# Miniprotein binders against q9h3h3, part 29

Target 1, 235 residues: q9h3h3
Amino acid sequence: EDGFTAEHLAAEAMAADMDPWLVFDARTTPATELDAWLAKYPPSQVTRYGDPGSPNSEPVGWIAVYGQGYSPNSGDVQGLQAAWEALQTSGRPITPGTLRQLAITHHVLSGKWLMHLAPGFKLDHAWAGIARAVVEGQLQVAKVSPRAKEGGRQVICVYTDDFTDRLGVLEADSAIRAAGIKCLLTYKPDVYTYLGIYRANRWHLCPTLYESRFQLGGSARGSRVLDRANNVELT

## First folded at step 18 (miniprotein)

Design QH3
Fold by ESMFold2, fold request of step 19:
Structure QH3 (fold): chain B 235 residues (1-235), chain A 105 residues (1-105)
Amino acid sequence: as target 1 above (235 residues)
Amino acid sequence: TEDEVRKLFEKLIKLFERMMKRIEELLKKAEEAAKNGDTETAEKYLEEAKWLAIKVRIIIYILEELAEQTGNEEFKRMAEELKRIIEEVLKRLKEVEEKVKEARS
């Protein structure tokens, strides 16, 4: 509780957003170049601040892969933020339904599956599988954090374009699992990020919409996906 | 702990300051580009500044929640001060946007 871990990570992520990114953009780069790019920039070796001996000489905020069909549309985030501020002063109740409606009204529909992995071969292998899924068109866009000096877990974010499209979110989970990833996945709509809402919030909102756990003998997709808002299993 | 909360507060303030300095730099560059008739470059600088302003508002939301959860009046007053600062920057951003639109005509 006293950790404020999510808020610390959010601040670090926003700082990282301001630094240069290493991007493989399938819309402008041939897919045949992906393997060489992955070998040059493994997330376990790309350093956040450009340490001596790393493949990057300057700070890197994120390593990202954009798919051929990636078409960014963040929606009306400024309008979302203004409406959120007005809602808070109105005295009207703030509920999961209110947040969903706010996101729909302002077309801020993107969200992301998140996974946390220790630096090393497992992280690099997982990232390579995700990057290939993006370039092959099973996923739209993904990013991974570089290695920090203090060490610790790194994050892979796999974006989807509409958190209200449950089937699309589940398809992204399935594509992640098909890349051989077995760790816990959590899904957070971007609306919560843009409004600064984390686990410890006064409204008791749950920013994690879904959890995905790998099952060896489970469904055809190999995932057990829990809807955290409604406490129901989807798969 | 109070030490961890203080570290988060200081990290957010440093990030706010960094973002505000970048926004001011971008607005100056947008004005210069528009003065030189390069409205496409000016619009790119304005778009980046607008996204930084969105992130500054996220910082303020995090500070407001930190103040609420801890009951810390210093954090509350700081969040209010940062909100006043971003409001002035948004006013300046609109002024630069109008200059860019004028140059485009």
Scores: ipSAE 0.856, ipTM 0.922, lowest interface PAE 0.5, mean pLDDT 90
Fold by ESMFold2, fold request of step 19:
Structure QH3 (fold): chain B 235 residues (1-235), chain A 105 residues (1-105)
Amino acid sequence: as target 1 above (235 residues)
Amino acid sequence: TEDEVRKLFEKLIKLFERMMKRIEELLKKAEEAAKNGDTETAEKYLEEAKWLAIKVRIIIYILEELAEQTGNEEFKRMAEELKRIIEEVLKRLKEVEEKVKEARS
């Protein structure tokens, strides 16, 4: 609210990264076990720190599903960060094109569609649909935050492997919509996350590359997708 | 809102301290695994340490931006100190990495 809300969330996300994850890995677990796993660990009931009465007795940082084709490759993030620091001391201008080129040069090309939902049935239903899409091969990797004690909004992240591959990003949007999800989606390349760049930044960069809004009777994807960088509708 | 900024600063410092403690533990475990000839385990510990170092640098970037936006000299001095610390840790991490590579057949 004071312009640093994203930074607070980022700190909490990094803390969550350090705690155990609940993972359904389709590469090693039969797809027939997914529905039981989803019923056991709904994100609205899995608690961040293992509260009494929750399905988990220990802390959980994230709930994740890995698809059959999941092959982790984050690229050269250490080199990306070093180049970023050198760039800032060089006096050269920092623009959206600069960030894109850094990401390409260091092969840090992943990004994610984000959706924020209040705890409850709608969240659990959305997550279940996403998880099934991942196991069925329409999406590759997704995660959802567990429930905090205060019951604030939770986030589902659906990853794509190359933010410069516009078709691939739009196909992921379509797969999310086909799973019955109608809320606002925003897309953020991981390069912004690894460089600590959020909405309130000194360069006035926009970390959100795309916005997707559901529309009845729209394109084959059932959504209206806006390219925030170029202010053009893609669908 | 000043209290919210202070809370973010304190949260970042606590997270930095926790990550640094974990990195040191991982580096010790990587060295021990390499001494025992278990280079596969040593490499797993190093990979986790590298990812924590990446996140520590993100914490520093956030703190630098917080200092820039607020004009707070305490935040600026702390960001500079943490930067010095992470540079030393990155040097240590590279040294351990070379030890593990040498231990590998």
Scores: ipSAE 0.857, ipTM 0.925, lowest interface PAE 0.5, mean pLDDT 90
Fold by ESMFold2, look of step 18:
Parts: structure tokens; sequence; C-alpha cells
Structure QH3 (fold): chain B 235 residues (1-235), chain A 105 residues (1-105)
């Protein structure tokens, strides 16, 4: 692992949050318009900072699809951060259980499956499948980064509302696989993001809770999901 | 290594400055909207400012970890200074929130 690659990516993601997003919102937009929208804004061609020769002439931070049932509830993130700061000054030990308790106490329960793909047909195809799954109701909300660096990988984030609901997280994994996606997936609870905890941290915490690997010879929805904290296969 | 750490530090400082400027703009807009009786718009600006403040704290946490991993006292002192700055902004954020609530009632 490169020393601080995750932190560089986090900074870029936070900067992207501040730029305009391209959003298909199924709550206000007919599902019949999705295919045209996907064709207009393939993530391999939408540029991060705008290019007169691309679909967008202005910066785009993220491309996102909101499902019909999407109802954002991030919990008490400000309270989470305050409690975290108090805990660190207390001198008490910080463990994975500490982070889980903080997340539950403050209702900061969301998390996301992540996949990284090179720009091109495979990325655009994967995104289209995920976007359709969101609009059809199998997934709640997803986003994908635009193309920022020539040849650099892009990320698709598929959100779930409760990382402590193992069944719900596994159901999202199944929905992703049913969309035909076979690449490695990793799952990170948002609590780690809100507390600035990445793989290279002083507590040796592992912010990746689950890994999902497509299972050869299984059903189209099959995958092998590993609980990274306990090194236990869940499927 | 040390050069990569310095690059990350500078990137985070620049991002912090951009976010703080945006928060100030949003709080001003929220106050103006509330003064004009448009509490719905004021609440939207406040919500965006609150989320930026959350992100500013994330930046500070990353800087603190960077200081810890490197043992660099300059990074540590800067992170402490940024924490003082965000605390003042959080106080103003609460004050503007109170003004919006008063305008609603």
Amino acid sequence: as target 1 above (235 residues)
Amino acid sequence: TEDEVRKLFEKLIKLFERMMKRIEELLKKAEEAAKNGDTETAEKYLEEAKWLAIKVRIIIYILEELAEQTGNEEFKRMAEELKRIIEEVLKRLKEVEEKVKEARS
C-alpha cells in the first residue's frame, strides 16, 4: 500500500463534493428517461474539470443516481465527531468496537460498496447496470467519479443505510452481482470516512469491513464475501 | 515519502481554506434569506454549511494523523491552529441557526 494514497484520494473526493453533480433522481424523473441520460453522460467521457470536447464543458464532481425510495439520513455526524475528539483526549483505548459503538450511538450507520475500474466500456457498462438497479429499486443510491486523469481508475460507490445490518449489506452485494459486475468489491462504513480514518492509521484499524469476490461457477448473483475484522467467510 | 507527505499537507491546507471561504458565504446568504423571510432557502444554506464544517473536521483529523505518523511538529501546530479556527466558525454557525429559527417563529 502506498503511504498516503487513500488520503490523497479522500482530499480529491471532498473537493469533488463541492463541484456540481450530474444527478438522475428517480424521485422526480421518469424511469423511461434513464437510458438517454446514461448515453449522454458515460462516466468514461464526463470530465472532472470540463472539456469543450466532452459531454460537459463545466466541472463535474460526481455522477449520481437516486432511487425512488432514497431518503437520506446521515445521523448525528457532528455529535459523532465531537464524541470522537473527547474520546481521543481521554486517553482511553481505541478499538474497532469503539468505532462501532460511536456509529450506533450517533446513528451514523451508512456505508458503501466500492469498485475501481479503468475508463472505458467496462466502466460505463458497470455504471449503467448499477444505475438501472437503483432506479428499479434493488439499490438505494450510487455515484461514480468522472474521468480526471488519463488512464486513471474511477470509482463507483453503492450506498447502504446500515452497516450493522449484515443481511442488508449482503443483499446490496447480491444486487450488484445481479447487474453483471464481477470485479472486487470492498465495503467501508461511513463512520471511518467522517473520522478521517484510512488504512494507514495509528490505531491499525481496518476501515474495510467486508470484501466481496465473484465466485466462479456460482449463480449470476453468487459471491464470496469475507468479514475482514474476523477473517470469516459469510457466504 | 517526506515529499509526498508535504504535498498532501499543502493540498489539505488549500482545501481547508476553500471550504472555510464557502462556509462564510453560505452563512451570509442564510442570514440574508432569513432576514427576507425565506426560511426555506436559509435552511438549505445552513445545511450545506453544516456539511462543509463536517468535512473541515475530516481534513483536520487527516492532518493530525499525518503529524502523528511523521512526528512533524509544524504539522501538529498547524492542525491545532485550524481546530481553533473551525471552533469559532461553529459558534457562528449556531448563532445563524438561532436567527433562522427566530425568523421561522
Scores: ipSAE 0.846, ipTM 0.920, lowest interface PAE 0.5, mean pLDDT 89
Fold by OpenDDE base, fold request of step 19:
Structure QH3 (fold): chain B 235 residues (1-235), chain A 105 residues (1-105)
Amino acid sequence: as target 1 above (235 residues)
Amino acid sequence: TEDEVRKLFEKLIKLFERMMKRIEELLKKAEEAAKNGDTETAEKYLEEAKWLAIKVRIIIYILEELAEQTGNEEFKRMAEELKRIIEEVLKRLKEVEEKVKEARS
């Protein structure tokens, strides 16, 4: 990503958050209806602003699937932001450890695996695999961006409850790989998003905690996961 | 490029304005619902307003970082102005929250 591309994507994501979502909620909808829902709303055809001929006539911000065990809990994000502003004013050193402690203190522990795919069959197939894994209880919640007018890459986000739980993060990677996903994955804690911290920042903080690369016959999980902070392979 | 940065700046300002307008609408709706004894509806609007306030702060943080990296004084002044605005909105949000609590009691 050149320059401020991440900030552009963040602005677009925040704008999308203001528009209605297409949601399949496994807590209220039978799993047997998932295939019909996926066929009705393939992400490559759902348009951001409800273009003529799209499955949606109105703007759609996100397409999402909620698993049976999904419970929205973002922690104290307002308190986190206030503490962050106070920390900046104090002039104290800011490190990845500082952000981790802020996240723990305010219970803002969610994170997500991210994948970027061009619109088309590969995206829709990837999304269908993820959605099935969510409904089957292998994953908790996922969302995908609709097709943009410019036809850029769409993003799939697969959430985990705790970025500090390394095992949970790795289990989600394994479930994504088991769903047939072979592209590069990056894991980002939401604390960085809530504080407006992207790749280029004055504190030299890296918002990407992990990278996952698909591997045949290597890891039992079908991927190699790199800890970016320590530059160590986790297997 | 300078043009790309300017485009991002304009996008963020427009988004801020849209979010602020929505927050004001939501707070008004929450107050009206609370006055009518519809506490559930009031809480729904208040929760949406709180999330928008979080997003508005993110916009400010991005603008502050843009100002720092570019040295653009316009961006710096704008970020400072928006920061003052959001503090007033957060105060108003707390006032509405108390009204909703009173309506539940």
Scores: ipSAE 0.861, ipTM 0.928, lowest interface PAE 0.5, mean pLDDT 93
Fold by OpenDDE base, look of step 18:
Structure QH3 (fold): chain B 235 residues (1-235), chain A 105 residues (1-105)
Amino acid sequence: as target 1 above (235 residues)
Amino acid sequence: TEDEVRKLFEKLIKLFERMMKRIEELLKKAEEAAKNGDTETAEKYLEEAKWLAIKVRIIIYILEELAEQTGNEEFKRMAEELKRIIEEVLKRLKEVEEKVKEARS
């Protein structure tokens, strides 16, 4: 990934957060309607700005699916940011452990598996698999970016409640793999996002905690998960 | 490249301006709703404003990091200016929050 690509994507994501979302909420909508919704709003065809001929006439920031057990709890993000600013001012050393403790202290524990896919059938199929897994309760919440005008890669985000729960993170990877997804996955805690920490930073912090690679004939999980911080395979 | 960094910088500034404008609108709507006794609507607008404030701070953090990595003094000055602006908005946000609490009691 070239230079500040991650920061560009972050700016685009934050801009998308300001526009309306297409949401399937399994808490209020019958699961039987999911297939029709997926057919109506395939992410490869939904356009960011509502281009002529797209399923959407108005701008769409994200396409999302909420599971039955989904509860938006982001913790004390404002307190986290204030503590982060104070920490920087203190001149104290900043480590991955420091960020972990900040996240725990402020209850900002959410994280996400990320996958980047080119627009097309493979993306739509991957999204459909993820959406089903969410509605079936194997995953809690997921979102996908709409098609950009430039036709760049789209991102699917699959969230977990606690990046410190290694088992939960691995279970989500397994559910993603069970949905038939074979691409590279990276796991990023939201704490790094909330603090504006990307791959290139003055503290040499890596915002990617885990990497999952698909493996044929390997473990029952169908993936090899690497702990990036310790450079240890977990599976 | 320098050009790519500049484009990112400009994109972030524009996004900051859009978010700040929306925060001001939301705070106004929250105050109006609170005055009318519609505390539920006021809280909804306030919550949206709080999330935008979080995102604005993220923008500032990215700008600070860009300034640090590039050594660009213009970027440093701009990041500092935006930091002052968001602090004022955060104070205003707290004031509106207290007004909503008072209207709820």
Scores: ipSAE 0.862, ipTM 0.929, lowest interface PAE 0.5, mean pLDDT 93

Design QH3
Fold by OpenDDE base, fold request of step 19:
Structure QH3 (fold): chain B 235 residues (1-235), chain A 105 residues (1-105)
Amino acid sequence: as target 1 above (235 residues)
Amino acid sequence: TEDEVRKLFEKLIKLFERMMKRIEELLKKAEEAAKNGDTETAEKYLEEAKWLAIKVRIIIYILEELAEQTGNEEFKRMAEELKRIIEEVLKRLKEVEEKVKEARS
């Protein structure tokens, strides 16, 4: 992850947010239709711009699945951004604790587990597992990026409601692992995204709060979760 | 590399321009819907415009950080210019929001 790769990915993500999404909404669509939907729109085949021979003829920004308990609430992101700008102007020290407090104050508490996978069977299988877990209520909401023309890695995002709820974050990791996913996971609060804070920044803030590595045997969770801020294993 | 940074800069500017154009379109549509008494449609357009404004500010933050890390004064000046532009848009967005509220009352 060299230089400004994260910023490039952020720009692509924001551009994708402007295009239509393929959504399976479990609140309005019967769970029995999920398998047919997954078969129709495998993420490895859905193309960002609707390439010839893809399941989509038009641009797709994201493929998403919404669970029964999904309630979109992003808090006061505009207020958060205004407070952030004021804080920068003040010259006060900026720490991870500062960002946490800003997030709490403005109720911008969402975060996500991220996994990056190459296009193909493993991605589609991972996505199917996640989508099922969302529809079954073990997870609330997830999205996956469509296939890029260059064939780069696709990202699956699995959201949690509160990055300050360590137990909830760990439960989501467990659900992802239970879905058969064995790749590296990183957890990032959305507050860092909304403030344009990436891995390399002037404040030395790390936007990755947790890292999950799959572990064979021992723990019921099947993963080791590292608190990156405190450099402590939580599992 | 310098070339990669330049490409990112250009990409961010183009994205900014696209988002700004869409915000203007959405605000116009929201005003038109409000005038027609379609408050629900007006609110939908307004909410979309608000989210785009959030994303535009993210673009500015990325540009500011890029300017800081590279020491490129052109990037800094551009970020400052875009920040002024978004402030005007946020003002306009607030004005449209008040019109929608008035139409709902």
Scores: ipSAE 0.860, ipTM 0.928, lowest interface PAE 0.5, mean pLDDT 93

Design QH4
Fold by ESMFold2, fold request of step 19:
Structure QH4 (fold): chain B 235 residues (1-235), chain A 102 residues (1-102)
Amino acid sequence: as target 1 above (235 residues)
Amino acid sequence: EVRKLFEKLIKLFERMMKRIEELLKKAEEAAKNGDTETAEKYLEEAKWLAIKARIIIYILEEMAEQTGNEEFKRMAEEAKRIIEEVLKRLKEVEEKVKEARS
């Protein structure tokens, strides 16, 4: 309500980044161990700070699953930030096109589909479906926030490696829907996060590139995907 | 609520600066012991914390712009000075680790 809701969430996420993560890494762990791991660490029961009665006794920042083909490449984020600072002093206008060009120039191309769910069975079931899709190779990498003390909604992030590859982003949406996910999905390129640009920004930039809504009559995927920049349906 | 966000961001920034210094000390120790692979791991983590600390500065600058709050502006400027000092230290440690790798 103060116009900085996304920044409050970003602060929480950055704090979580600094704490230990619970990771299932398919590159080093057999897929047959996944179901036991999911049962041990449901995101609705893993607490942010290790509350009594939770499966974790220590703080957990994120719960994550890495696919067998996951090869992290964040690009030149330090160079991106330096170029951004120079751009702001140059007097050149800042537009969605300039952000896209900065991301391409510095190879900071990753982005993520986001979904928000209340703690409980639906969250745990959705996460389990996503985690299986990652281990089976339909998705690359995903993470979910642990249970916060105030009990608010938790977030699942499903990453893609190139937001300019529209087909790849839509394929990830399809894989999420094939896992049985029916809630609203929003897609945000990581370039906006690394530059601290959220919805209430002075340039009126929209960090959400796509929205995906489940519905009958969508293309082969059962989704209606809206390009937020052009207000155009992609499906 | 905006004040609470500001205070949280400052505390996060301070926590990041403390951890970067801890990581740089560990990188120097690992390099001194001939374990340059471990030293490079600590340096990579420190570089990522510096990236995140810059995000905090960008958020503070936007908050100062939208609110007109001079304290937010002053803290963003001080944080920029601090991160530049930290980046110089990081570069110095990185050169020591590269020299240890022969």
Scores: ipSAE 0.851, ipTM 0.923, lowest interface PAE 0.5, mean pLDDT 90
Fold by ESMFold2, fold request of step 19:
Structure QH4 (fold): chain B 235 residues (1-235), chain A 102 residues (1-102)
Amino acid sequence: as target 1 above (235 residues)
Amino acid sequence: EVRKLFEKLIKLFERMMKRIEELLKKAEEAAKNGDTETAEKYLEEAKWLAIKARIIIYILEEMAEQTGNEEFKRMAEEAKRIIEEVLKRLKEVEEKVKEARS
């Protein structure tokens, strides 16, 4: 289209961040209540602005599940942004190593596996499996977008706390696959999001570090994971 | 389509600025009432909105670079000026909340 598809999605996501969230918090809510909550709030039926006939009467920005061990740690994002701006005026080259070092220096280490699904059974099934994995402790935190009126794809985000911990990122992929998820997954460190760096950027950076593809019988983990920066398989 | 994205980003930035000002007022009010825990929660939310507002500026700068559109560039510069002033006020409120804690 206009070459800014990711930026349109980013604008919508940032607007959603400002609206109320529907949260199942395993730190304060018994795990036995999860199935009823999932049945009440399927992401294909929760509407962004509280349409008539939906389970929500108020706007909903995100539907989220927090695991027992969820401990938010975003790091020094303001310092990251300041350092980024200073770096650009310095004339130094900007490379994937530059972004990695900025993230490490400012402790902005979180990242997320992403999946995009159309509204309907597959989305609700995938979300339910992810939510159960979070409450059971195999994953720490996940969120899913609500249904938009135009019926576009929705996104599930499954967070990890340290994108430099490759084994931890791969363990999250395995947990997602163990929940029966077969769609394409892409992994993006939050540092790229906080610096507004999307696929078509002037530095030719690849904000997607990994792609995970379901693979029946070809891997004990149930997936094949490709390192996008080096175009090599990790699994 | 690019114009539509630009207008959406500007409206979102304005919404963020209004919300930050509201949060800073609430933080000052909570601190005045001795509720520093609530004041700190409002400050944290305001800091996150400032982070997101700066992402909008980065997107506008990239759009200006790719399109050559001078309006996008001027608006990014204006938004940056606004954010710098907001961050000053945020820091001032943070210091007031810290003093109220003691």
Scores: ipSAE 0.853, ipTM 0.923, lowest interface PAE 0.5, mean pLDDT 90
Fold by ESMFold2, fold request of step 19:
Structure QH4 (fold): chain B 235 residues (1-235), chain A 102 residues (1-102)
Amino acid sequence: as target 1 above (235 residues)
Amino acid sequence: EVRKLFEKLIKLFERMMKRIEELLKKAEEAAKNGDTETAEKYLEEAKWLAIKARIIIYILEEMAEQTGNEEFKRMAEEAKRIIEEVLKRLKEVEEKVKEARS
């Protein structure tokens, strides 16, 4: 519409980051409590601002599950941002290779698989499957947005720790599919988010590194993954 | 919609600056009371908010570039000046916390 769709979503996500989160932390909470927690806080019913009749009385920014092995390491994001600013004043070319090198140099390697679902039973079922995969150790960390508007889509983010580790990213895709997820998945390295680079950017960079599409039959994986940087099917 | 995005980003930036100020005051108070672990927690939260505030500035700069809007450009420049002062303040508080730890 106005050419800034991703930036509108980013603004809402950053606002949500500042509000309280509902977290199931497998490092401190027994796995046997997960099903009760999921039943209490389905993402289709948890409201962004604590609407009457909601399970939450206060605003909620995100609903999250941390796996037993979750050990956050975001790398040197402040150094990344400083180097990015210096690069822009240097006159040197800004390319996908430049962004990849900045991320590696500053150890800002995390990324995420994203999926968008309408509020309802399918969303709650998908989230429950992802959450179980996290506490069982097949995935590390995931979060889902609460219900913000009547009829608005919600997002599930499944994080990986190294976007340059193609096998690890594909393994996460497989774990997501094993949880019964059939919708489109897109993978975005966090370096693009920390530098404010979205689809409509002056350098024509593509922040989506991979796309995953479910295939009903064929490979054991059950998905078709496209490498957006090279326009090559990986599966 | 572009005007609405601009206004939302400015409000969010202002909310972040206010929260950083609150966190830095809490970090100084915790350090003065000898609770350096709590002070370091507040400093870490402030550092992350500064990272996010920079993302807002980058978005404003891109909006200014794509639209040619001089108001967006001037606001991005003012936000950069503000974040530079905040980073100086953050470094000063970090040094006070480190001194208290010893």
Scores: ipSAE 0.851, ipTM 0.926, lowest interface PAE 0.5, mean pLDDT 90
Fold by OpenDDE base, fold request of step 19:
Structure QH4 (fold): chain B 235 residues (1-235), chain A 102 residues (1-102)
Amino acid sequence: as target 1 above (235 residues)
Amino acid sequence: EVRKLFEKLIKLFERMMKRIEELLKKAEEAAKNGDTETAEKYLEEAKWLAIKARIIIYILEEMAEQTGNEEFKRMAEEAKRIIEEVLKRLKEVEEKVKEARS
């Protein structure tokens, strides 16, 4: 795995954020229209740059679904970044606890479950399950990357409001599993993203707080969730 | 591959800077015309792009540190200077929008 794969994905994600999104907003669109929208814009067929024969003629950065309770509250990200830069300049030790405290102080508490899937039926099916869970109010917001020209894996991001709320994080995992998704999930707080902290950083900070593995016949949640910071199974 | 990624990030940063400048100009124009709602919309978009531009800088700095490449360090430092100027301009426009609302 090339040492900067995560940074490459971050660059692609940030570039995608500048392009138009295909959004289903359950606050303004009836839930009954979801199936038609999913059929019109299957993630495996929506192309990043609007390739000929794709359902989109124009570039698409993300495909997203907003639930009824969705509120875009990212906290004081600018203040967080300023505090981070000041902290680096101070030469004070930087720990996972430091990042958690910065996140709390600036109210930047959002995080996301991530899954990576190859383009195809499994991706579209997973996305449809997530989209339904969002529209039904089991999840608040999710997005999926469109198909890249290189045919690489697409990412589904399922957001939670507070990475410090362990129960909320676990509930989102349960909802994802209930949607029929069996792949590996990783949970990343957005604070790490906003500070450009990826794998193999100089501070040895791990941006992945939780990992969820599907388990047949296991806990009522259908997954085992590992707290990576403490190396403890939560389920 | 590392160089290609670094160059890609620089190009993306440059695109973001250009877009921020456009948005700030539009915000100022809207504020002058008394359209404070439109001005605030452009300002919020500019703020969000500035956040993303800072993320790019953090990645560039990390890549420069890990590789020890002095060219990368210089380019990251230059990008940091640019974003600081943009952030100052953004604050100036924000104050103008506030004044237009009062």
Scores: ipSAE 0.866, ipTM 0.934, lowest interface PAE 0.5, mean pLDDT 93
Fold by OpenDDE base, fold request of step 19:
Structure QH4 (fold): chain B 235 residues (1-235), chain A 102 residues (1-102)
Amino acid sequence: as target 1 above (235 residues)
Amino acid sequence: EVRKLFEKLIKLFERMMKRIEELLKKAEEAAKNGDTETAEKYLEEAKWLAIKARIIIYILEEMAEQTGNEEFKRMAEEAKRIIEEVLKRLKEVEEKVKEARS
């Protein structure tokens, strides 16, 4: 990806965060309604700005599914940002370990598996599988970007509560694979997002901690998960 | 292309600032009317937008640093000054909402 593509995607994501979301909340909506909701709002057809003929007439930032155990806890993100700014001013070395410690200190531990898919049946099928896994309790929360006017890939984000819990991160990968997803997955802690740290940064920090590749006939998990920081396979 | 992204981020930042101001006003009005629940809701939304605005500033600063563009640097610095003022205002409104709840 050339230049500031990641920052461009971040700008689009932040703009989308300001618009209304289409949400299926399993805490308040019966699981039996999920299939009808998925049929009504297939992510390949839901348009970012409510284009004519789309299921939505108004702008939609994200389509999301909340599991029964979902509790929004972002930690002290404001404190994290203040500490980050102070750290930059101090001139102290900044390492992945520094960011991990900042995240722990401020309880900003959420992270996400990311997958990028072209609009169409494969995306809608992938989303349906993820949404079902969320409603069934194998995953806690997920969201997908709506279709953009320019087309391009849509992103599905599957969140975990703690990027430092390696087992939890791996369990989420397994659940995604069990839902029939075969594409490349990357795992990114939200701390990097909250600090504006993307692929190209002055500190040479890699915001991707894990990479999952689908494997036929491999481990019971159906994927190989690579720790990108240590270049070690975890599965 | 880089300039277009930078300008897009600035416009997004400006929209966020405007929305924060609106939310803070609504929070203050709700607090004055004794509707602390509504005030807290608006305040929390404003806080999240402020977080997002700070992310934009970090991206702008990084883009300015990587490009060495002095105009970008000046614009990022200006955005940083603006968010600092907004964060101060947000804190003031937060205290007012706390006082109204007590």
Scores: ipSAE 0.864, ipTM 0.933, lowest interface PAE 0.5, mean pLDDT 93

